# Designs tried in a protein design chat: VH-VL binders against q7v2x8. Part 4

Target 1, 220 residues: q7v2x8
Amino acid sequence: MKLILRGIANEFIKSFSFKNFEIDQNFFDKLITKEAPAAANLITENEKINSYELAKLKLILEKHFIKLSNIYSNNRETVLSGKSLKINSTFLKIKDLENQLPLDPSYLKKDILHKGTVRSGDRISSNGDLFIIGDVNPGAIISANNNVYVWGKLFGIAFAGKNGNKNASVASLYLNPLQLRICEIVAIGPKEKPKGQHPEIAILEDNKIIIKPYFLNQNL
Short names: E, the ipSAE of ESMFold2; O, the ipSAE of OpenDDE; V2, 0.75 times the mean of E and O plus 0.25 times the DockQ between their complexes.

## First folded at step 7 (VH-VL; framework fv_cosibelimab)

Design E6 (at its last look DockQ between E and O 0.32; V2 from the best seeds 0.00; counts 0 for: pae E 3.0 > 2, grease 20 > 18.9, SAP .536 > .496)
Fold by ESMFold2, look of step 7:
Structure E6 (fold): chain C 220 residues (1-220), chain A 123 residues (1-123), chain B 112 residues (1-112)
Amino acid sequence: as target 1 above (220 residues)
Amino acid sequence: EVQLVQSGAEVKKPGSSVKVSCKASGGTFSSYAISWVRQAPGQGLEWMGGIIPIFGIANYAQKFQGRVTITADESTSTAYMELSSLRSEDTAVYYCAREGYYDILTGYYFDSWGQGTLVTVSS
Amino acid sequence: NFMLTQPHSVSESPGKTVTISCTRSSGSIASNYVQWYQQRPGSAPTTVIYKNNQRPSGVPDRFSGSIDSSSNSASLTISGLKTEDEADYYCQSYDSSNQGWVFGGGTKLTVL
């Protein structure tokens, strides 16, 4: 069985596999201090779990300020057990259980490198830095927990530091967005178009979004 | 440390029932499972079932399903085990024990035991 | 759904080392933690090993535990044997398929 841990903003933190409710002793210590999970979903496949066992798991998670929010299982006893504890519990067939799992860890990279134009209606979100090699058209929305880098023209909406990182930045070769957001601060894009003579970077300074030239070192 | 104190020895007739109490003090009662384990004379330990008092949720070993009832009273920090339709084979010492799990999960085990209650079933 | 099998008795001299085995009949010994309890005559059991190889506070470090997947067993080892170690010893594990606790049959340790 798996616990899917999420933060306060419902962001994926980690999936943890365990058997028979025997969790490694350092599991919660590390997560409490650094990753700060707030909620968990339990996904079980072919596991018969009674309300006594689920109650023990619920109590331990709560001691660490983690709410057991959902149970998904292909076992009817497990689903009934969860409902008896007033936990949202859903019976799903095996194929549908797999749809509730996060992607394989090899696909859950923190940083994202995207090649190509981000078109109107497209949404790209990164759990780390977001690197775009291409243009971001009007009507596109790109976001990252940390920095956003656009090797091209940025016309759409960019949101850096969405996890509260005030040191996050948005940089592009042609910084002409409809809207910028860094952390909790939102600014409309400049009415004056960039001259296009140098890359620009937007940062949060004194609770305001400031746009500066983004020059590399004179040495490569 | 939690202390578990059980009710005194009992002598019962076949076909009757017995209710053993287990009072907790000096520690947390409601959020820990309390299990019942019996030991016939000269025999090993046998798990009967347990309860999580804060939820009132009991779990029973299949052998005792239908004959055993385990309850808890949070206001008195007391768990109870009632065994019905007694037979001479039910003569045993009955223990309560707390299922320990630390604030940091390192394992599950019985971390505190009551002193035991001798139940003798004879005609 | 499984049994834990222990030798009925073991004996050894003071100062020596004994090992008490606990063999699981089906499924892997590693699938659930193994605990060990000591019970002196007329007394309630007390824990000497939990989580396969951990000692509760106050248990001497001459008590140790291990598991061995190849023999599908757990072992309790008592080194520097003392006469006070004479007792019955039980292994215990959780049976997730039957959703309950399983005890081994017990081993009587005699210190000659």
Scores: ipSAE 0.428, ipTM 0.771, lowest interface PAE 3.0, mean pLDDT 85
Fold by OpenDDE, look of step 7:
Structure E6 (fold): chain C 220 residues (1-220), chain A 123 residues (1-123), chain B 112 residues (1-112)
Amino acid sequence: as target 1 above (220 residues)
Amino acid sequence: EVQLVQSGAEVKKPGSSVKVSCKASGGTFSSYAISWVRQAPGQGLEWMGGIIPIFGIANYAQKFQGRVTITADESTSTAYMELSSLRSEDTAVYYCAREGYYDILTGYYFDSWGQGTLVTVSS
Amino acid sequence: NFMLTQPHSVSESPGKTVTISCTRSSGSIASNYVQWYQQRPGSAPTTVIYKNNQRPSGVPDRFSGSIDSSSNSASLTISGLKTEDEADYYCQSYDSSNQGWVFGGGTKLTVL
């Protein structure tokens, strides 16, 4: 099972995986967020969840201002359980489950300022510019329709120019991403980068991602 | 603090049914599961089943499947446990208990108990 | 499914420390939180420990809970034993597979 949390105040997404309803302290710790309220989508693959278990999950989430909004499953019984609880539940084939990241218009923001570390499993997407004060750890995915600015270390995946903005850029105080994407162009960062920290910016030139030292310019 | 008040003692014949009530006051009823636990004389606690009133969803211990029915009335904040086909072995004090939770880290525990209802099954 | 096994009885003198064990027959004791309930004669049970080692409001700090994965057991420890502690004690845990609560057999604590 996968629980995907989406913040209401911003477009942060947190993804958590769990196999059953056994107690996992670490899981719960991760689930707690100061960014409440939030909506959650549950994705289950080959998992049968009865209405009682789902009900308990729903209750505990609601207690923490997390609304269980959608259930996607390839198990019909799970879908039925969801429906019985008046949760939007959809049966999907396995191949389609992984791609289910429904967008809620209520969460859409043009520009996002995020303060704090973006951890593994976290996703932040902006319909405008994305500015992060903090590190973006490996396993994190950040994206923006326009520019991505990381006032910290970027080790995760960054995607700028989601809407085809060829002038989109990714800048960071320390740019060492696992992967960069600007529009349709993808670049993989080197495995080894010098220890020295200096700001860099990735831009598109001649349909290639170019990384250069970052200088303040008229766009800022 | 929530209080659970149960119905009075019952004396029943074998083969009959008994329905015990549990009324909650002083707290939210619908969003907490209510469990039923019985205790035969001189014996330990035995979970029978529970219900989440807001959803009307109940679960039962396998031992009692088909013989116990747990319901709830949100309007009166009352949970019910009906046990059918009574036998002498069903003689016990029956407790309702609220499955309370503090947060997701706390989990569930029986934070409130009714005073118990003695059900005596005798010919 | 699993069972929880407790000693039938334990006894100790006032002021001393007593420990009641609760052993899970299958699965990990750490898979679900363990609760402990106190039941005095003629009364309903009351919670003394939840979430393995947490005390509800009003429960003295003399009561403590722990789990031991190596022995797959939980323990209730009562220090500074008082006469008022004489009661039956039950451990409890949730069985996710059966979606039901499981109680231990109970332990009668006698304060000598």
Scores: ipSAE 0.504, ipTM 0.784, lowest interface PAE 1.2, mean pLDDT 88
ESMFold2 (binder alone), look of step 7: mean pLDDT 91; pTM 0.928

## First folded at step 8 (VH-VL; framework fv_cosibelimab)

Design S17
Fold by ESMFold2-Fast, scan of step 8:
Structure S17 (fold): chain C 220 residues (1-220), chain A 119 residues (1-119), chain B 112 residues (1-112)
Amino acid sequence: as target 1 above (220 residues)
Amino acid sequence: EVQLVQSGAEVKKPGSSVKVSCKASGGTFSSYAISWVRQAPGQGLEWMGGIIPIFGIANYAQKFQGRVTITADESTSTAYMELSSLRSEDTAVYYCARESEWGLGFDSWGQGTLVTVSS
Amino acid sequence: NFMLTQPHSVSESPGKTVTISCTRSSGSIASNYVQWYQQRPGSAPTTVIYKNNQRPSGVPDRFSGSIDSSSNSASLTISGLKTEDEADYYCQSYDSSNQGWVFGGGTKLTVL
């Protein structure tokens, strides 16, 4: 069985698996965060849960300010237990139960903000956007599934869109990298090195990496 | 700290029923499960069932299903265990016990109530 | 459905260490937490170990608990035995399949 915790507006989702009902303080310490969710859905496959055990779980969750809102189960007795406690409970076949699970955390966007110089030999990778406040030295490698933004000088290697996002970009206050990559397209250094420090952005256009000035207000 | 105080000893005839009480004080009653455990003379501990007072939901060991009824009165912080169709082998000390906050066994026990079944 | 099996009795001299086992007949002993209760003659049981190896406030550190998955058993160990340790000891675990509590048969500890 799995407990899916949902936050306000359903934007924050956590999934926890457990095999028995002897849930201790260590379990709840892992649930409690600054972004603690307000509600939970319980998903069980063939497990039979009586109303007594379910009531105990409901009370433990409520003590931690989590409302047990819905139960989805392929066990009809578990569904009846939920209904007896006035919890919205639905019988679903196993194939349909999978539709109630959140996507694996690996599919969620996770932006990273790094403050400081990225030195030769360092590697920083992000599953979302990558923001660097500092310089990226020659020999450093930075990468992101989406965009790479360097609020500083970029001299190392930058890889954006590493999981196939062709709309990804690399931007820097001084764009002079050893190598740029967007998706599968590679560019070895810019043709002409910037003479002054002004923001530039590298984008993929017609299967080529194109570098141009980057302006915050382009409707001026 | 919760304290559980049980009703006094009972002598009952075969075929009758007995109702034992367990009053909680000094702690939270309604949101904690209260179990009943018996111990026949010279024998081990045997779980009979429990109740979560706030929901009035009870659960029973299969051996006692149909003969035991566990109830609770939140207004008096009292749990009850009623055992019907008494036999001589039901002679035992009956304990109430509160399940811990985390459901990890029992953290408080009543003093026990001796029930003797004889003519 | 499972049973918890304890030795009927165990004895040891004062100051020595004794270990009481609690073996689960089916399913893993580690599937559910194990508690240990001490019952002195004429008294209600009291908890000496919960959550496999934790001690309640007021229980001396000479009481300890452990789990051994290879023998599918839990153990209660009492070191520095004292005469007041003479009691019956019961292990307990939860049966998730039948959703109820199971007690071991109990072990009488004699301090000789």
Scores: ipSAE 0.542, ipTM 0.806, lowest interface PAE 2.0, mean pLDDT 85

Design S22
Fold by ESMFold2-Fast, scan of step 8:
Structure S22 (fold): chain C 220 residues (1-220), chain A 119 residues (1-119), chain B 112 residues (1-112)
Amino acid sequence: as target 1 above (220 residues)
Amino acid sequence: EVQLVQSGAEVKKPGSSVKVSCKASGGTFSSYAISWVRQAPGQGLEWMGGIIPIFGIANYAQKFQGRVTITADESTSTAYMELSSLRSEDTAVYYCAREPEWGLYFDSWGQGTLVTVSS
Amino acid sequence: NFMLTQPHSVSESPGKTVTISCTRSSGSIASNYVQWYQQRPGSAPTTVIYKNNQRPSGVPDRFSGSIDSSSNSASLTISGLKTEDEADYYCQSYDSSNQGWVFGGGTKLTVL
C-alpha cells in the first residue's frame, strides 16, 4: 500500500509505503513542520482491506487534518469498503494503478518537449524545463520548475521557477501572455501589445518580472 | 494516560443477554478504537470484536458474529459490548482494550467484568 | 487465518534469563507486529512489549522482544528474573486476512 499526500495551498505530492496501517507519528510531525498536506489518495494492489481498517486509516489522517479523498485498488472488496465510508473508490488493474503514483524523484526533474498548439483548457507542467514548439493559446496554462521556452506565440498563462528557482525565465517568439509568474512573483499581461513579432525573455530582477529582447550581446 | 473503567459483575440466566460498558477517561474518545476480549476461567485470551467510536464502525470475530453487538456513545465516552443467547460457556471475564489511532496494537486495558451464566 | 503457539509453561531460577516463544502457523511472523502481555492472577493483562520490541514507559529493560523470520516466531526475553515476574504471558498479532486479533495460548512463568 502507498499513500499519496497533497497540499491545499500548492501541490505537494509525496508517496510512501506502509503496512499494518502503522504510520509513523514522527513522520506526520515532520510533514506539518515542512509542508502541510491536506489530502491523501490510497493506492493498494491485491490487499483486502475491510471498512474497519479503512476507517482507522481515515481516523489517523483526519487527526492530522488530512482528508482521505480517493482509493484506487485492484481488490473489489477494498473498493466496496471505501464506498461504504463515502470515500471515492475506483477499481483499477495493476498496470493502471501505477498511473496514479507520482513520478519517481529521478524523473520529477525531467524536461518536457511538446510539439503542437496548446489550446484553451490545456495544462502542461514540467518538473524541469518546458519546451513548446507551437503557440500557447489564451486559456492554456504552462508551467515548469525551471525555464519555459515557447518557439511560437504565448497568449496563455506561463509559470517558471515554480520550485523556487529565481534564475528561471520565460521566453517566446511573441510574448503577450494573460499572466506571467516567476517563483512567487506575478505579472499580469503587458500594458501594450508587442508592435511586431520578435523574441523576448521575462526574468526576475530585483523582485520584479522584467521583459527584454531575447538576444542581446552582453559581457558576462 | 487513558484509563478504561468497566461496569460491575453480572449474573445471567441461559438464553438472556448481557451488556457490559467500558468508560474511557483521559484523551479524546474519538481518537482511538476499543476492542473486547474475553477470558474463561483458567483459559486464555479471546478477541471478540472492536469498534471505532467516531464512525460507529464495528468488526467482529467469526465465532461471535450474530451474537455480539459492539456500540459506542461519544457523548459519554463509553463503549458497550452486548452478548445475546447466553450459554454457560460464556462465563468469563470480559475486557475492553484500547487501540491508539496510529497503529494496530493494544496499549491500555480495562479492569475486567466477570459475567457468570448459571441457571 | 493463523494460530500463535506458545509453550504451556516455563520455569527458571531468580536472577537467570528466560525466553518465551510465539510461533505463527501460516504466513510470515514479520507480516504483522507482535505484542506481549503480562497477566498476574486476578488482574487484567498489562502490556510489556508492543510492536515487536518496544517497551512501554515503566516496564524494566529486563524485558525485551525479538522476531526470528527463519523460525517464523517471536520471542519475549526476561533477564534478571524476579519472583514478581511470575505470571501468564500472552503474545498477540493482527490477522490481516480475517481482519481481527489472534492471541497465543499463553505461557505460565514460574520463578523458583
Scores: ipSAE 0.196, ipTM 0.576, lowest interface PAE 4.7, mean pLDDT 82

Design S25
Fold by ESMFold2-Fast, scan of step 8:
Structure S25 (fold): chain C 220 residues (1-220), chain A 120 residues (1-120), chain B 112 residues (1-112)
Amino acid sequence: as target 1 above (220 residues)
Amino acid sequence: EVQLVQSGAEVKKPGSSVKVSCKASGGTFSSYAISWVRQAPGQGLEWMGGIIPIFGIANYAQKFQGRVTITADESTSTAYMELSSLRSEDTAVYYCARESEWGLGYFDSWGQGTLVTVSS
Amino acid sequence: NFMLTQPHSVSESPGKTVTISCTRSSGSIASNYVQWYQQRPGSAPTTVIYKNNQRPSGVPDRFSGSIDSSSNSASLTISGLKTEDEADYYCQSYDSSNQGWVFGGGTKLTVL
């Protein structure tokens, strides 16, 4: 089986081949080093991947800002597993698998305003600022080249400054994310839940993600 | 860091079922796989299956398919393992364990174990 | 689909080095990561090595892991043996074909 990754801005294409269904530490180390949001196509021949293992793969990839966008397989059970997880999944004969092209990048509008809950399994990416009016649930991933603003509760993963913008920020009415990233710096969710629902902002200071109260007079 | 706390020991009759709980605290529950492993007296470790709470998707070892059910309640951060049609050979300590985030994961946190005795 | 075979027991004196092997019956040992768990009597297992050779926080550097493709085995090496190291040790790896976890049979380490 193969996993083909393409950056959102087409800045890279990477291919990983696996004899068995297992993503190893080398794969994750490379992802951490590059830390670029991407989309992925999974190509399998006769390998059977059940919904449990596919869900683990989907979740692990999404925690690294990689959307598992398409599955192409000559195994019908693998295709059904993908469909059960709402992944675009297509049965193809082996000869046709060899002709699959990497996923076209999902080019996003410069700034995005999303109204409504971002649910587990959803991914929203912006090439500018990202505004969410609603909650971001666990298992959701949101990202932006500039700032991420959540007018609601943030429980999922948020990535700001994904093009190397160290002045980017993540702000929310209730900041309790599974993971935060600003530029190349990653922070795992806070040990203690926020006390009350107060607006907070995460920014980079001294190469650390610092969380503090958000006030109107702050500049971007 | 996550802490896994399991329910107390149980004594069951052959043919009955048992449901063991595993409550997580101090860390993220929903987006990590929780596995169940048993150990019969004087024997080795045996994997039974696991669940990914956020998706409600479980996977079972071939040997236990059809008589084990693994579930999770995200609101209480608790995973459950129910084993039916109990036999004396099911007498064992049952452990829950959390799979780490990296790769397919390793078991980075273990519950204290629950002794289930099947007799008479 | 495959089995992981460990010696039933191993023993060594305090301060010495001991090595416990874990041999895969079919397919390459390097195809999937190998973990090692320590279990003292009456206790739950704890991880001493993950992903072939990594140590969790709090595990002394006396514990190390390695893979030997020529013998198709993984090894857990414990140097500077202490009485506290006396325990059962289990290797574990993933079976990609059946999509499940496989444990070795366990090795009883006796110090003295």
Scores: ipSAE 0.387, ipTM 0.715, lowest interface PAE 2.6, mean pLDDT 83

Design S27
Fold by ESMFold2-Fast, scan of step 8:
Structure S27 (fold): chain C 220 residues (1-220), chain A 120 residues (1-120), chain B 112 residues (1-112)
Amino acid sequence: as target 1 above (220 residues)
Amino acid sequence: EVQLVQSGAEVKKPGSSVKVSCKASGGTFSSYAISWVRQAPGQGLEWMGGIIPIFGIANYAQKFQGRVTITADESTSTAYMELSSLRSEDTAVYYCAREGDYWGLYFDSWGQGTLVTVSS
Amino acid sequence: NFMLTQPHSVSESPGKTVTISCTRSSGSIASNYVQWYQQRPGSAPTTVIYKNNQRPSGVPDRFSGSIDSSSNSASLTISGLKTEDEADYYCQSYDSSNQGWVFGGGTKLTVL
């Protein structure tokens, strides 16, 4: 069971147990110094939580100016308990519950910038964004928990969003990879070679990898 | 300091119902859970259930499910416990108690108790 | 569900120390906080210990609580025993599985 707190500017992760209802006041005091109140999502797996326990949690959070806004659970009785309290409550399978959790915070700020060609047999992995200044040859594999950017030609295998980030992208000055993967979705074979030498970006939309020209609209 | 004041003693016939009141004064009522606990003559304490007045949400011990109803009236700062289908075994002192720690972790205030006798 | 078992009675002389145990029948005693309530004859209970070992304002430091995971028990210890400590003592803990409160059977303390 996890209680995910969303402040006006930030997301906070806090493990929570109904066994003691013990909540660190110092943590909440830090959140409530903001102008706007925070919100919380409750993620539970198979735990059965009745409406009385949820009402207690709701009350404790409201005393700290935190709104219990959503409940996601693989237990239908817990979902019914949430609905009885007028809280948006959704039944989800265990696999789908993971999509409600924030990305592993231990990987924050672990961007890698690599200068030079990535050759066949080379492997480069980043826990954040991955930037390559150079070509990625056939037989090379590059991966990132967030985005992959190749300032050069991509002919190898690229994997973005490795830690479940469905908003991740793969961009290159010449995008012609052996394989693209974003999160759990893999591109099925090459459809057409790039027309000319122009930047393209691959993104995930409706569980499909879509490739389009990379376009920046910004004043210089 | 919160005071919990309960209604007076009752004598009831088997098969009837009893409704005991618990009025809070001198402190906050709505945002604290109120529990009901009974004690039969010469016996220990037994939890019956509780309510969070501000939400009107009650919870009951399994033994009393279907026979006990706990309600609250925020306008009068009063909680009620109604027990139906009374038997001689229901003769007891009934206490209300407030779950008073900010996290609702223990009973910080108790009512004086209401004796309910089931006879005749 | 679980039961909390206490001795029926304990006796001790004024000025001495007495310890009352509260044993959980299933699941760890440390899984949930334990409270202790004092009930003098003819009176409603009052809290002497909450959250295993904390004392409410106004409760003398002669009262202390502890947890022993090896025996799966909580203990209430009263030192410098006084005649006014004569009472029934009840332990209490929360049953997370059934989402309700459980009381021990109570212990009668006699100061002789």
Scores: ipSAE 0.310, ipTM 0.681, lowest interface PAE 3.5, mean pLDDT 81

Design S29
Fold by ESMFold2-Fast, scan of step 8:
Structure S29 (fold): chain C 220 residues (1-220), chain A 120 residues (1-120), chain B 112 residues (1-112)
Amino acid sequence: as target 1 above (220 residues)
Amino acid sequence: EVQLVQSGAEVKKPGSSVKVSCKASGGTFSSYAISWVRQAPGQGLEWMGGIIPIFGIANYAQKFQGRVTITADESTSTAYMELSSLRSEDTAVYYCAREGSEWGYYFDSWGQGTLVTVSS
Amino acid sequence: NFMLTQPHSVSESPGKTVTISCTRSSGSIASNYVQWYQQRPGSAPTTVIYKNNQRPSGVPDRFSGSIDSSSNSASLTISGLKTEDEADYYCQSYDSSNQGWVFGGGTKLTVL
């Protein structure tokens, strides 16, 4: 269960999780700052919440000047409880409940999907995984805090595990980079170019970058 | 600070009903929940149910469902607990307690208790 | 749905420390906050600990609460025991499945 808070400007402040309406003082300390929200939406999955419990939540929010505006739930009894308190309440299937969640700013920074060629002089950096559908030309630089996946040919420089993730990998349909880096470990591209175009993956093992063919059904 | 004051002791016959009152003073009666808890002589505490006066919404423990009714009158800042079809095992001290403080729900004030004796 | 089990009685001398346990029969003790109430003979209960380890104003710091997930129990600890601490002590937690309050059976503390 999540409580989505909205400020007076209709901006989402944060999504919060709480259980059985037991909300600690740190939650409310944040709400009474200059960013105090004016409204909240409650999103639940299969939890059954009766009118009494929901009224307790409504009361504690109203004491802090927050209106409980909408309830979205996959439990029909919870929806009925909301309606009994004159709160706009809607039954939604679990797959549709995700559409009620705001995008977490930290999530927007995680993964990048880039479609197209990354050309010489281009630089792409991701705070999560980086997915390239296209070729990475010599002189291009791509980097990620986690994994780098190139669904194309990799000729440029690739850097995975930028923030210390030793389990990070670099994979490509044709792995012939100028330079490869995983965490602090650097490998210069192979002197002999691959004789055939086959997928390969680079991983960090025993503090060395190891490149091996990627086979169907391989677990990494 | 809120003080909860309950009605006086009652002596009832089996099969009758009793209605105990709990008046709040000096506080925000309507902004909190009020629970009812009983204690048979020499026994432990047993939760019966509660009400949120401002919304008129009550909730009851399964054991008492169908026999207990909890109501509130905001104009007099008073909560009521009515227990019907009384039996000798209903002899107990009945307490009201306020649920809630600024930051959540727990019992922060208790009434003095009302002794209800059920005897033939 | 669950029960909270306390020892029936505990005894200790003035000035010593006593600990009263409250064990949850199913589900994690950490799933919901635990409160502790003191009831002196002939009196209504009063809150001595709320939200696992917080003290209401006016309750001395010799009263403390803790949670131990490994034993699935909460504990009330009273140090520097005084004769006035003689009372019954009840733990309480919330049952989210049945949406109601659950009390422990109570522990009689004797200071002798």
Scores: ipSAE 0.382, ipTM 0.728, lowest interface PAE 2.8, mean pLDDT 81

Design S3
Fold by ESMFold2-Fast, scan of step 8:
Structure S3 (fold): chain C 220 residues (1-220), chain A 119 residues (1-119), chain B 112 residues (1-112)
Amino acid sequence: as target 1 above (220 residues)
Amino acid sequence: EVQLVQSGAEVKKPGSSVKVSCKASGGTFSSYAISWVRQAPGQGLEWMGGIIPIFGIANYAQKFQGRVTITADESTSTAYMELSSLRSEDTAVYYCARESEWGYYFDSWGQGTLVTVSS
Amino acid sequence: NFMLTQPHSVSESPGKTVTISCTRSSGSIASNYVQWYQQRPGSAPTTVIYKNNQRPSGVPDRFSGSIDSSSNSASLTISGLKTEDEADYYCQSYDSSNQGWVFGGGTKLTVL
């Protein structure tokens, strides 16, 4: 069992393992000193926890100004116990539970690989790089904190570097988007169809989006 | 400091039910778990179950599941333990006890209620 | 599921030291905290040790607790034994698998 704490007013994510409801009082005191309520995510593997024990945990956390916000478990009965207490509870396989554990800030940077066409009305967002194997149709929106790579045609809207990364890029086998955005800079789509179908990359250079042919040694 | 005061002794016939009360005074009632523990004459302590009054959620030892019901009334700061289908083997002193703030141990105990089951 | 086994009785003279054991039948004794309760005749139990070795306020430092992983047991030690220490003593731990409390069978301490 792992308990991840997140500050509601200021984003802090910490984790600790607990057993028999053993909680580090000094850690809670530090969270209170930051003048922000905290939220906790509970991660359990195969163990069954009934509604009473979850309620006891919730009670202890709330006495220390911590809200039990989410439960992730590979035990369906534990998930049902959480739902009975109106706690957002999700069944996950053990390998997926590892993705909920806090690491250094890199745990928030999740690369996504999407296979298939992104259709009008679809939205895909990544906390790391976003890689699409397929076309992104007009009316679709894709975004990433880092780079966007489309192994196909890009006709929709693409956002890269949405968390302020000015080194982010958008690359596609056929780059003809309705709109590009890198960090805070926006560019409308090109008026001319690309001359020949070849990979291109959009990058920020002097606070302006520049489009160039894509070669293996670009971005190195 | 919290004081737990239990209802008086009861004499019951086999097959009947008994409901024992435990009233908390001083301190916070609703935000502490209250457990019930029994002790047959000359025997050891046996945990029956508990309740968290603020959520109205109870938990029972497997041996008593189906026969015991633990409830709480926050307005009167009182927990109840009802045991049905009584047998002579249920003759015991029944204690309520408050779990500590962290749920590690029982930090306060009621004085006990003797329930005698006889024909 | 586990049981906690205590000796049925122990006896010792005033001023001496006595030790009461509490052995866990399966799983590690260190997996969950162990508590000790004192029950004098006609009275409700009171806590003398919690979280393996901690004393509640008001409990004399003559009472101490320990864990021994090699024997898979917890121990309550009472030094400078007094006649008022004569009582039944119960160990307790939490069963995470069944999500409930488990008591030892109890030990009758006679001070003579």
Scores: ipSAE 0.444, ipTM 0.774, lowest interface PAE 2.1, mean pLDDT 81

